# Designs tried in a protein design chat: miniprotein binders against p81326. Part 47

Target 1, 226 residues: p81326
Amino acid sequence: MLHFGGFIMEINHISKILEKEREEYIRNKVEEYLKQGFSKDDAVNKANQSWRTYIGHRIQDVIYNLLKKFLKDSGLKVTTDKALNNRNLPEELDKVKRLIAINYGEYLFLPDADVIVYKVENNDIKIIAIISVKNSFRERRFETTYWKLKLKESPVTSHIKVFLATPDKDNEISYKCPNGKPKKMRIILEYELDGIYFLKEDFEETEKAKHFGKIVEDIIEISKKL

## First folded at step 16 (miniprotein)

Design mc6
Fold by ESMFold2, look of step 17:
Structure mc6 (fold): chain B 226 residues (1-226), chain A 85 residues (1-85)
Amino acid sequence: as target 1 above (226 residues)
Amino acid sequence: GSPEEEYRRLIEKAKKLIEKAKEAAKESGNPELIKFAEQLIEFAEYLIRLAEEYLEEGRPKIAIEWLELAVRFLQMALELARKES
C-alpha cells in the first residue's frame, strides 16, 4: 500500500497500549491483594499471575480482529481456537478443524493455533496459516516449533505456514546475538518457523522476523500460491 | 479536561473522521485504495468498540488510548484517500 510504513508504525502502538494497561492492571491488583492482607511479595506474584491470564485474551482478540478486517477482501477467512472448540460447530469450521488436526494413531489433536487463516473455493477449504500468539516465553518455549514440525510430517498439512506473533516485552527473542551471545530461543524459533511477527518497534528485523503489520501482505502473497 | 471529557471529545472527532474518510474513499477512484481505506475504517470501528468496553469497565484512561489509536487509523484512511483523489 502507498503508506504501508505508516500502517506498520500505528500497529506497533498496540504494544504501547498493552504496556500501559499492564501497569494499571498490576498496580490495581497489588493494591487489592495488599488490602486482603497479603505480603508485598505475595501480592506482586499474584498480580503478575492474574495479568498473564488476562492479557492473553486481549492480544488474541486484537490480532483476530485485525486479520479479519484486512484479509476479508482477499477471499480469506479467519477463525480462532475458541471458535473451533465450541459445542455447536458449523460444517465449515468442522472442516477447518479436521484439516489442521494432527494424527497420533487412534487420536486426532489440534496444534497450538490461536488464529487460523483459510480460504474457501468451490466448497473446498484450504488452510493458509496458523498464528500462535505468545506474550511470554517462560513456559513451553518451543511448543510452536513442535507443532510446525508435526504439521510438516503429513502432505495434507505440510503447506500450512506457522507464524508466531508476540509483543516480546521482555526481549526474550528480539535479538539473535545480544551482547555477542546467541539467543537459543530466537535462533531456533526463527529457523524452524515460517515467520515471527513483533508487535513492537525495537527488535532485530530479518527476512523471517518482521513487524506485525507485514503479516497481512505476507499471508495474501502466500494464498496466491496455494 | 477530565478523562470523561477527553473521551467525549475524541469520540466526536472519530465520528466526524469516519464520515470524512468514507466520503473521500468513494471519490478517490482507485479501487485498491478504496479497499484499503475501508479496511482501515472497519478496524478503527473495532478499536472504538474496544474503547467503549474499557469505558464501561470504569477504565477511561485506557479507553482513551484505544480511541486515540482508532483516530490515527481514521486519519490515515482520510490522508490516503485525499492524496490519490
Scores: ipSAE 0.801, ipTM 0.919, lowest interface PAE 0.7, mean pLDDT 88
Fold by OpenDDE base, fold request of step 18:
Structure mc6 (fold): chain B 226 residues (1-226), chain A 85 residues (1-85)
Amino acid sequence: as target 1 above (226 residues)
Amino acid sequence: GSPEEEYRRLIEKAKKLIEKAKEAAKESGNPELIKFAEQLIEFAEYLIRLAEEYLEEGRPKIAIEWLELAVRFLQMALELARKES
């Protein structure tokens, strides 16, 4: 229990460290865009957009590496949608790509998958989970839900668990009914997804909404049932 | 000291902790604790590399923060590895 608490606390620091860059990053980008001839307002807007992209990638990378290390000894492998975008994939990754593809009739598309967890058993690949990592929910509030629903539509992909990992810095989904008002986004995400994992302390814990520190154990448990 | 000096001190601390944690893990009688300790060490090693990237980018303060986090994970690993000694 004590070690779990310590681990949880340290996970929360990941997001805190990343957020420390924000002010400096924005300032530097604003200056850069001003030098490029943008207006002050445009420079600020562009800097903020750049920050969102930057921090999003950073947190995804950290979480990816975390999961990679902590799942490895359980025989679980991880990859990303980006890694699958290559023309020439190793056989294993090509199979992974095919096993997460969503059918749109004439086209197959991949779900957004910041982390893909899979296992290889007897040369067969089983996709266990897709983790979407979001620092904030500004534009793509239900994107992960969309992919979960699409994955459910096929017997090929219906077993794949879809998780959301987030520090939820803006407290958009941390609570279901803050001040007695239902938070639509939290309720829907929790309902539709297999789990929400928070890289923070201040959130409403439920069966599906847990601290990120539990995700490794949960994934391992799921993997044993597949 | 300078951020660079602090960074170097933390790196040396981290290296020593890695060695100690790895050694302690070898002596542990609990395979699960060993495994978890090793995972913590590996993740800490990643964080050290991440810190190096930030340092190379000219961001020593953030690099130090990542190193401090790595050190804490290594301390956890060492503590876990020692519990069954």
Scores: ipSAE 0.806, ipTM 0.917, lowest interface PAE 0.6, mean pLDDT 92
Fold by ESMFold2, fold request of step 18:
Order: structure tokens, then C-alpha cells, then sequence
Structure mc6 (fold): chain B 226 residues (1-226), chain A 85 residues (1-85)
């Protein structure tokens, strides 16, 4: 399969389009909250929170559809946490859910898994990767690393690759040592996760920190091993 | 050129590019190129549906941005098909 720098570069336009939308979205939401009787400060805070939810869902949907389209001809299937929480779950997806669930005694929880990549081989399901999609790290800084560590605790889930996909607009994890000082969040995320994929051009690229467009090729290569 | 007229122009461009890219990939005879071109086209079709959502919400400027991205992926599919031929 052909993967060109043009593909990587065009994928980065996704986050650029979303940034163009932000100002309009926030302005409209502030007006809505003011009409509901909130103070200006509260309206602004609520509008920004609304944007974070909106943009997170939009980025996740775009990533899901991208992976679904580009992985299908490699024998790889893609699902989401939303699909796995559906009440009338088909048998295949029920197996996927059970294969990524973390056991807390009588309780089972899905990890922070936004998008799940798996394959069906010899009538068996093999989970390849879980992608956590984060627009920002203000409130859930290390949730993804926690889930990676929990998946490593069991031999049935320890092979699962855990990736983080982010535009990282505010440069929270884009560089290891910005201004000459180590950025704890970037260093820990890169150490613990199997990869960080940026939906932008400006970041410090490493063996684990890459342009998002490289994720398709990486997942295909991983799937050939397991 | 109103945003709605620009959107219609881009949709027609996208439709033409889909046809051209599919034809070029088919003529290549390269199974891997055919697969990759179809993947690009299918993702572009998703982006077109996303653009339609914004248009229906009365946000044609944002809809145009998504549609332009779809066109860029379709142009990539066509360019790759021409090089492999």
C-alpha cells in the first residue's frame, strides 16, 4: 500500500478546519448561555467546556472513519467504545468487548479506548490496537497511560498496542524539553504508551511520536506479527 | 459567488474527480493502486457527507472547508493513478 507525505500533510488539515470553527462555536455558545441567565464568566467557561466535548467527538468520528476506510483491505476491522456499549450487541462485538475489558472483581470496565482495531483470523478475534483520542490534556492527563498499564497486567491483553491521537493545539505534549526543561506529561506518555500520533506538523518526532498519517502503516505492520 | 454556489461548484468538481480517479485506477491494472484509490475515494465520500451536515446546519463556509479537503484526497487518488499508469 502506498503512503505518501501528501497523505500525512492532508490529514493535518483536519485539525486546521476544526480550529477555524472554534471561534464561531464559542461565540454562539456564549450568547446561548447568557440568554439562559449565566454570568459572562460562567457563560465563557461553559462555552469552552461545550467546545471541548464537541471537538472531541468530531475528531474521534473522523479518526474512526479514516481508520475504517484505510484498514479494511488489510483484513482489519474497526469499532468504537460507543458501539461496544450498545444494548443489542452482535456476537462479534461482544467478543471484542470481552477481549479488552479489565477485571475489577465482579465489575468489568472498558479502558479509555475511543477506537479499537481488531482482526478475525481462523474464527478467532485478535485485538491489535486501542486508540485514545484527546484534544487536550487539561483534565485527563494520564488516563491513557493508566489503561495501558492495566492492559499489561494480564497475558490476554498485554499484546494490545495503546496509541494516543491528538492535535495538541496548545503544545502540551509536542516537545520533550520545551524551553530547556523536561515536559513531564510528554515524557511519561511517550515512555508508557506504544505511540503518540499528532494531527499537526509542529512537534518533536521520535520513534514513538509520529504524524497521525503514519498510524495506518504502523497498525498494518503490527497486525502481521499478531 | 455565494458560499452555496461555491459549494455546488465544489460538489460537481468532486463528482468528476471520483469518476476520473476510479477510471485511472481501473486502467492501471494494479490491485494495490486500485485498493488505495478506493480507500481515498471512500474517505473523501465520508468528508463530503460531513460537509453536507454543516451545510444543512446553515454553516456553508465550514462545509466548504470539509468539501475542499475531500477534493484534495480525490486529487491525490487521481495523481497516484496517473503515475502508476
Amino acid sequence: as target 1 above (226 residues)
Amino acid sequence: GSPEEEYRRLIEKAKKLIEKAKEAAKESGNPELIKFAEQLIEFAEYLIRLAEEYLEEGRPKIAIEWLELAVRFLQMALELARKES
Scores: ipSAE 0.813, ipTM 0.922, lowest interface PAE 0.6, mean pLDDT 88
Fold by OpenDDE base, fold request of step 18:
Structure mc6 (fold): chain B 226 residues (1-226), chain A 85 residues (1-85)
Amino acid sequence: as target 1 above (226 residues)
Amino acid sequence: GSPEEEYRRLIEKAKKLIEKAKEAAKESGNPELIKFAEQLIEFAEYLIRLAEEYLEEGRPKIAIEWLELAVRFLQMALELARKES
């Protein structure tokens, strides 16, 4: 039902709307940085960096709220790595935090997790999936892959599915071999991750590369097997 | 009209659609359709709040875009809720 064509189309509009403010945002930030005494080139660069950070957070928030609403009725809960950064966590979230932590010997660190999907059964928490949301891949192209591999190393976390959600505005990973040339990033991400979900129409669909409209159903299905 | 007037119009439209969709969902005989309609409504309500944030930031044009999206989700919810009524 969630793969309804209308729903898919509207999901694509999310990223389109977010991009509409870019020109205005950049212009305003450039002006701000010029007033602070930066050169024109520095101001433009800083504005672009600010935009990437800003829009990245916006799309993450939208996707988080989307998943929260569409997974709730399936008995699934969602949280974020940011929510887990508190010193005083409720017992449930403290357990979630511990169940996604990666061991580095003397230290435990959390993977980057824009969305964490889990269920509570008989007072036990099972982590189902981590979704990384990326608006663009200009920075940290394989960061999500790193976390997937680290999670796979422990029997505590090896079952956790790791998904990437992206509009891929720059068409960096939309196709595996455009013009007969392999796209290293698409191939590696698709191979290492449990799935890639696109908030766009123009992409190469595979078993692991799907439209974002399918992610809810896929997560629910996974949750039933755990 | 002004962006503010258009924003207000869309908010009122959204509110009416929410009520209609909720009512239609109550009359539906298909539990799965009801569930999905309710999910769409809740997500649309989030988008309305998001639009409000943009409005507060002085960006009414983008706020309007989010409201239009919310309205479309609400229309979908209403259509789904009515299919088996």
Scores: ipSAE 0.807, ipTM 0.918, lowest interface PAE 0.6, mean pLDDT 92
Fold by ESMFold2, look of step 16:
Order: C-alpha cells, then sequence, then structure tokens
Structure mc6 (fold): chain B 226 residues (1-226), chain A 85 residues (1-85)
C-alpha cells in the first residue's frame, strides 16, 4: 500500500521544511563569513554556495533513510556514495562499488550515484538503481544523463536504472513546454533517464516524471524483473 | 509557549502515537498493513532523530518542523490501521 495519496503529500513537506531552514542558514553563514573578514558581497556569495552543498546533503540523507526503511521488506538494500568512499569498506559494499564503477582505461570512477539500491541473491550482488539527488540545475545540468549513457555502454551495467530526485523549487525542469516553448533541460533529462521524481506537488506528471513517493513501488517492480 | 515547550509536547504526542499505531496495526491482523505501518513508524523515528539533531544544535524552531512531519507519518499509520479494521 505504497501507492497512498497521503504518503505522497507528506513526503512533499520535506522540501518545504528545508526551504524554511534556508533563511536561518544563510543569515548565520553570512555572519560567520563577515567575522572571518570577508566583504559583505563575498560573504553572501559564500553563504549561498554553502547552502547549496548543505541542502544537497540533507535531501540525500532523507532520501537514503526513506528508501532504506521502505525497501527492506522487499529484500532490497540501500547505500550511498559517501559510504562507498570510506577507506575501511566491508566486502559487500566493496563489491557494490566495483559493480557500478566505470572504466576509463587506467582509471575507475564512480558515477554520480548519491543513493544506490541493490539486492543480494545466491551470494551475488545485483545493482537495481542509482538515484542522483539534485537541488539545483545551475551547475552540472546534464551530469546525471552523462552517467546513464556511460552505464548503458557496458553489458555489466546497462541494466542499472538511473533516477533523478529533485525538489526543483525554481521550476527549472517542472514542465516540458512552459508558455508553449519546449524546455530543453526537462525534455533531455526525461528522455535519457529512467525516471525523474519530484519532491513537490507542482510539476507536469508523465510516464517518467512522477511524485517522489512513487519511487519505492517502481524500484520494487523493477527488482522483480532482475 | 517556548519552542522547547512545544518540542516536549510534540515528543510526548509522538511517543503515544507510536504505541497506538503499533497496537492498531497488530489488531487488524493484516500482514501487509502491519508491514507498512512499521515502515511508517521507522521512518518517523528517523525524522525524530533528525529533529533531535537540530535541537542539540540550538535550532528548536526547525527541529519542531521535522518533529511535526514525524507526527504526521505516525498519524497516517494509525489512521490507516483504523480504516482497515
Amino acid sequence: as target 1 above (226 residues)
Amino acid sequence: GSPEEEYRRLIEKAKKLIEKAKEAAKESGNPELIKFAEQLIEFAEYLIRLAEEYLEEGRPKIAIEWLELAVRFLQMALELARKES
């Protein structure tokens, strides 16, 4: 019973709480930078940059914990890029890391894989989905699409679903054709990714663009096919 | 009327709702409902821990916002259990 309208509505309050925090965060950071000797303009710019990093981490943490709680009874496990970058890595997570790494000749790099969903079957690990969490599209607008394309190039990673999760408070990708004009970023992201999940109420729903509360059901259905 | 007083009120409400939701779900005898109610409760418990972090950082107003969200998930677990009974 994951397909519940009240569940979806309450999940969308996450981004509303985060936005209420923004004002206090920025004010405190500006004061902090001013005390360090930065000009007012520099302090404001640094505070806004600090907020973008902070909010991204906070959204990722909430999404990680939501997925962990709601996927566990379906035999699905959840980890994060932060956990995979620890130096003292358990063998299971080391295998997860190796299974999502992309080969660049002498180098192996992890994709933009903020949250990773996998399962363990017959002592083997199968990566189900990677969720990229984006709070803003001002920088690295199509990075998630790049990683999807790279994962699709190899037979060992081509099955991995790549999702984007976002509050999109500035409506950068909420609608395909605002004012009758195609929004390139929304159209390309929706075309190339396996899904976009919005942490808000006001966006254009499509087969691939959904309320974030739908992601649990979608991941479970995908896992049944693998 | 302080934020700290409001936080204490909401914490006591949350504790009571956890107990009520667990009891109501088990009384339903529906395994899927029991599972979903437990998932809602576990996520609410995470949100409560998140609210506690904000409170420890001296940010009780934001802590209350997260705690109120936790309470809403707990109310949802209870309402769902009662509707199915």
Scores: ipSAE 0.793, ipTM 0.913, lowest interface PAE 0.7, mean pLDDT 88
Fold by OpenDDE base, look of step 17:
Structure mc6 (fold): chain B 226 residues (1-226), chain A 85 residues (1-85)
Amino acid sequence: as target 1 above (226 residues)
Amino acid sequence: GSPEEEYRRLIEKAKKLIEKAKEAAKESGNPELIKFAEQLIEFAEYLIRLAEEYLEEGRPKIAIEWLELAVRFLQMALELARKES
C-alpha cells in the first residue's frame, strides 16, 4: 500500500519544502552574526552551521512523526534518543534505553538513535530498528556505521537493524559508481548498514538502498521475525 | 490573495477533507485501506500543526507549503477510502 506512487512523490516533497527556507534563514543569521561583531566570512560560516543543525532537527522530527503514524497500527512503538535523555523515565522507556546501550567497560553509552522502533510483548521489550536521519554528510560520515558495528558486538543488541534515512541532496551516496568511480561512502554505508532509505527519486536502487516509502513495510516485516 | 488569506483557505479545505476522509473510511469495506487512510489523515494533521508553528514564527509562505502537502495527503486518504465504496 505504501508503494502507491503518489505517496512516494509526496515524501519527496518533504525535503524540498525544508530547503525552501534556507536562503531566508541564512540571510537572517548572517545579519545577526554581523551585528554581534563577527566578520563577514565568520558570519557566513556560522550561519551555515546553524542551518545544518536547524534543518537536521526539522527533518528528524518529520520522519519521526511519519514513522510513528504509519507504524502505530502494526503494534509498533516509536521513540527518540532525545526522549531517553530524561532522568525520570517511564519503565518502558527506561527498558528501551537499557536495551540499546553499548558497553564500554565501566560505562554504557547510547548510540545515535534519531528514531527507535520497538515492540512490547508480554511486558518484554524488543528493539527492532534504529533509524539515523541525516540531511547531509558533511560531518560524521561513518558515525552510523560505527554504531551499527558496536551494536553487532553484543548478543543483546546484535539483532537490532540500523537504517539510514536521507534526502542526500548533494548526491554523496545516491550512486555506487558514477562515471566508473566508486563512491566510497555509499559502498561502505550500504555494506555495513541494514538499509539506506532515500527521500528522493534520483538514486541507484539496490537490495539495501530503497526509497523511504518502503521503510515502513520493511520494519513491519522485520518485526514479525523477531 | 495575501499569504494569510491563502493560509486560511487551505486550513478550511483541510478541515473539510479530514471530515470527508474519515466518513469515507467508515463506509469502506477494506480494513487495510481504512487503516492506511487513517494513517494518512493523522500524518496530515501533524503537518497542519507544523504549518501552524511556521505561521507563529512569521513564515506564512513556508506554512502554506506544509498545508498544501497536508491537503494532498488528505486527498489521497479520501481517494483510498472511496475505492471500495
Scores: ipSAE 0.835, ipTM 0.928, lowest interface PAE 0.6, mean pLDDT 92

Design mc6
Fold by ESMFold2, fold request of step 18:
Structure mc6 (fold): chain B 226 residues (1-226), chain A 85 residues (1-85)
Amino acid sequence: as target 1 above (226 residues)
Amino acid sequence: GSPEEEYRRLIEKAKKLIEKAKEAAKESGNPELIKFAEQLIEFAEYLIRLAEEYLEEGRPKIAIEWLELAVRFLQMALELARKES
């Protein structure tokens, strides 16, 4: 069979593993909170809150390592928002930081970008893409869209592709018209972003909404044009 | 326990697959396929390290899930490295 199809299928197993980890984690945390005297409803709420603080970094780390391994041989480098916020920043990363920073009068801020892809050519750095990793859309539903719009305002950053990567297990953005009505969040995110990459099999594919396994090829192709 | 026994079986399988996939990649004649196979192996090695972290945390069942995924990528790398004929 085609290796691209196999790669996409195996990549989607990441989200299946994370769901199994969630089930074990939630079960154990609910038990713990019940023993502490919390009500059933409170124990469930606290367990889910604990899971959200725990797993956000896990899925981001897996995606970071995936991109780092598969983009390396195409001359592409990968870094993170956390790395760019370090006080003692290497010169290369300092340049990356300055190339994505946004000026707000007397203040300078980085966009919310979990993962940043860039290349170095002839001592010049070119930012290719930023990827926001979202496990859920409970809060800050359109934050990624805001940052895309801000990056579009400057000729220095307007070329930067802004992607969203998500398991979207609760189907918050998986379909454009669930129940026959347009899903505002999916429609707006797809319209404004350069791509949405799903870490699961079942979602409505479009030219911008794709399996996560396609992101490597897409980034490489974009980098050749820049 | 049963999960720890299964983990040991899978880690031995993964180690053998790494060696087989690396050797097959060296013998392949297609540079782009060799490159992709090597990327698959490197990602699988990361997944093995992640599985080891879970095992060290006393979570062998989830460690097995990550290790099984690593094995799948290694099997894909081995298949990719073999030239069609």
Scores: ipSAE 0.803, ipTM 0.912, lowest interface PAE 0.6, mean pLDDT 87
Fold by OpenDDE base, fold request of step 18:
Structure mc6 (fold): chain B 226 residues (1-226), chain A 85 residues (1-85)
Amino acid sequence: as target 1 above (226 residues)
Amino acid sequence: GSPEEEYRRLIEKAKKLIEKAKEAAKESGNPELIKFAEQLIEFAEYLIRLAEEYLEEGRPKIAIEWLELAVRFLQMALELARKES
C-alpha cells in the first residue's frame, strides 16, 4: 500500500528540498568564517564541512519522523542514539540502550543508530532494526557495516536488522557494476547489511536494494517474526 | 505575493486539507486506507512544524517548499481516505 507511485515520488522530494539550501547556506557560512579571520579557502572548506553536518542531521531528522509516524500504528516505537545518550533515561529507553550495546570487554558502546525501531511486548523490549541515514558517503563509508558485524557477534543483538537509507547524491552506491566496473562500496554494503533503501529513483534494484518507500513494510514484516 | 504571504496561504490550505482528510478517513470503510491516510496526515503535520522552524530561522523559501510537500501528502491522504474499498 505504501508503494503507490505518488508516495515514492514525494519521498524523493525530501532530499531535493534539503539540497536547495546548499548555495545559500555555503554563502552565509563562508561570510561568517571570513569575519572570524579565516582565509577564503579555509572558509570555503569549513563551510562545506558545516553543510555536510547540517544536511546530514536534517535528513536524519526527517527520516526519523517519517518512520515514527508510519510505524506507530503497527505498535512499533522509534528512538535515536542521541536520545539514549542521556544520563537519566526512562526505563524503556534504558532497556533499549542496553539491548543495542556492543561489548568491548571493559566497556559497552552503542552502535551508530540514527533510527532504532523496537517493540514492547509484555514489558519486554525487542529491538527490530537500526537504520543508518547517510546523505553521502564521503566519510565513514563502511561504518554501518562495522556496526552490523559487531551486532552479529552477540546472541543478544544478532537478530537486529541493520539498514542503510540514503538518497546517494553522488551515485556512489546506486549501481553495482556501472559500465562493467564494480562499485566496491555498493557490493560490500549490500552484502553485509540487511538492506539498502534509496530515496531516489535511479538505482539498481535488487532483493536487498530497494526504494525507501518499502522500508516501512519490510520493518513491519520483520517485527512480526520476532 | 511575498514569501510570507505565500506561506500563510499554504498554511491555510494545509489546515483545510487536514480537516477534510480526517473527516474522510472517519467515513472510509477500508481500515488500511484509513490508517495510511492518518499516517500521511501526521507526517504532513510534522512537515508543517518543520516549515515553521525554517521560517523562524529566516528561510521562508525553504519553508514554503516543505509546506508544499506537506500539502501534497495531505492531498494523498484525502484521496486515499475517499477511495471506496
Scores: ipSAE 0.806, ipTM 0.917, lowest interface PAE 0.6, mean pLDDT 92

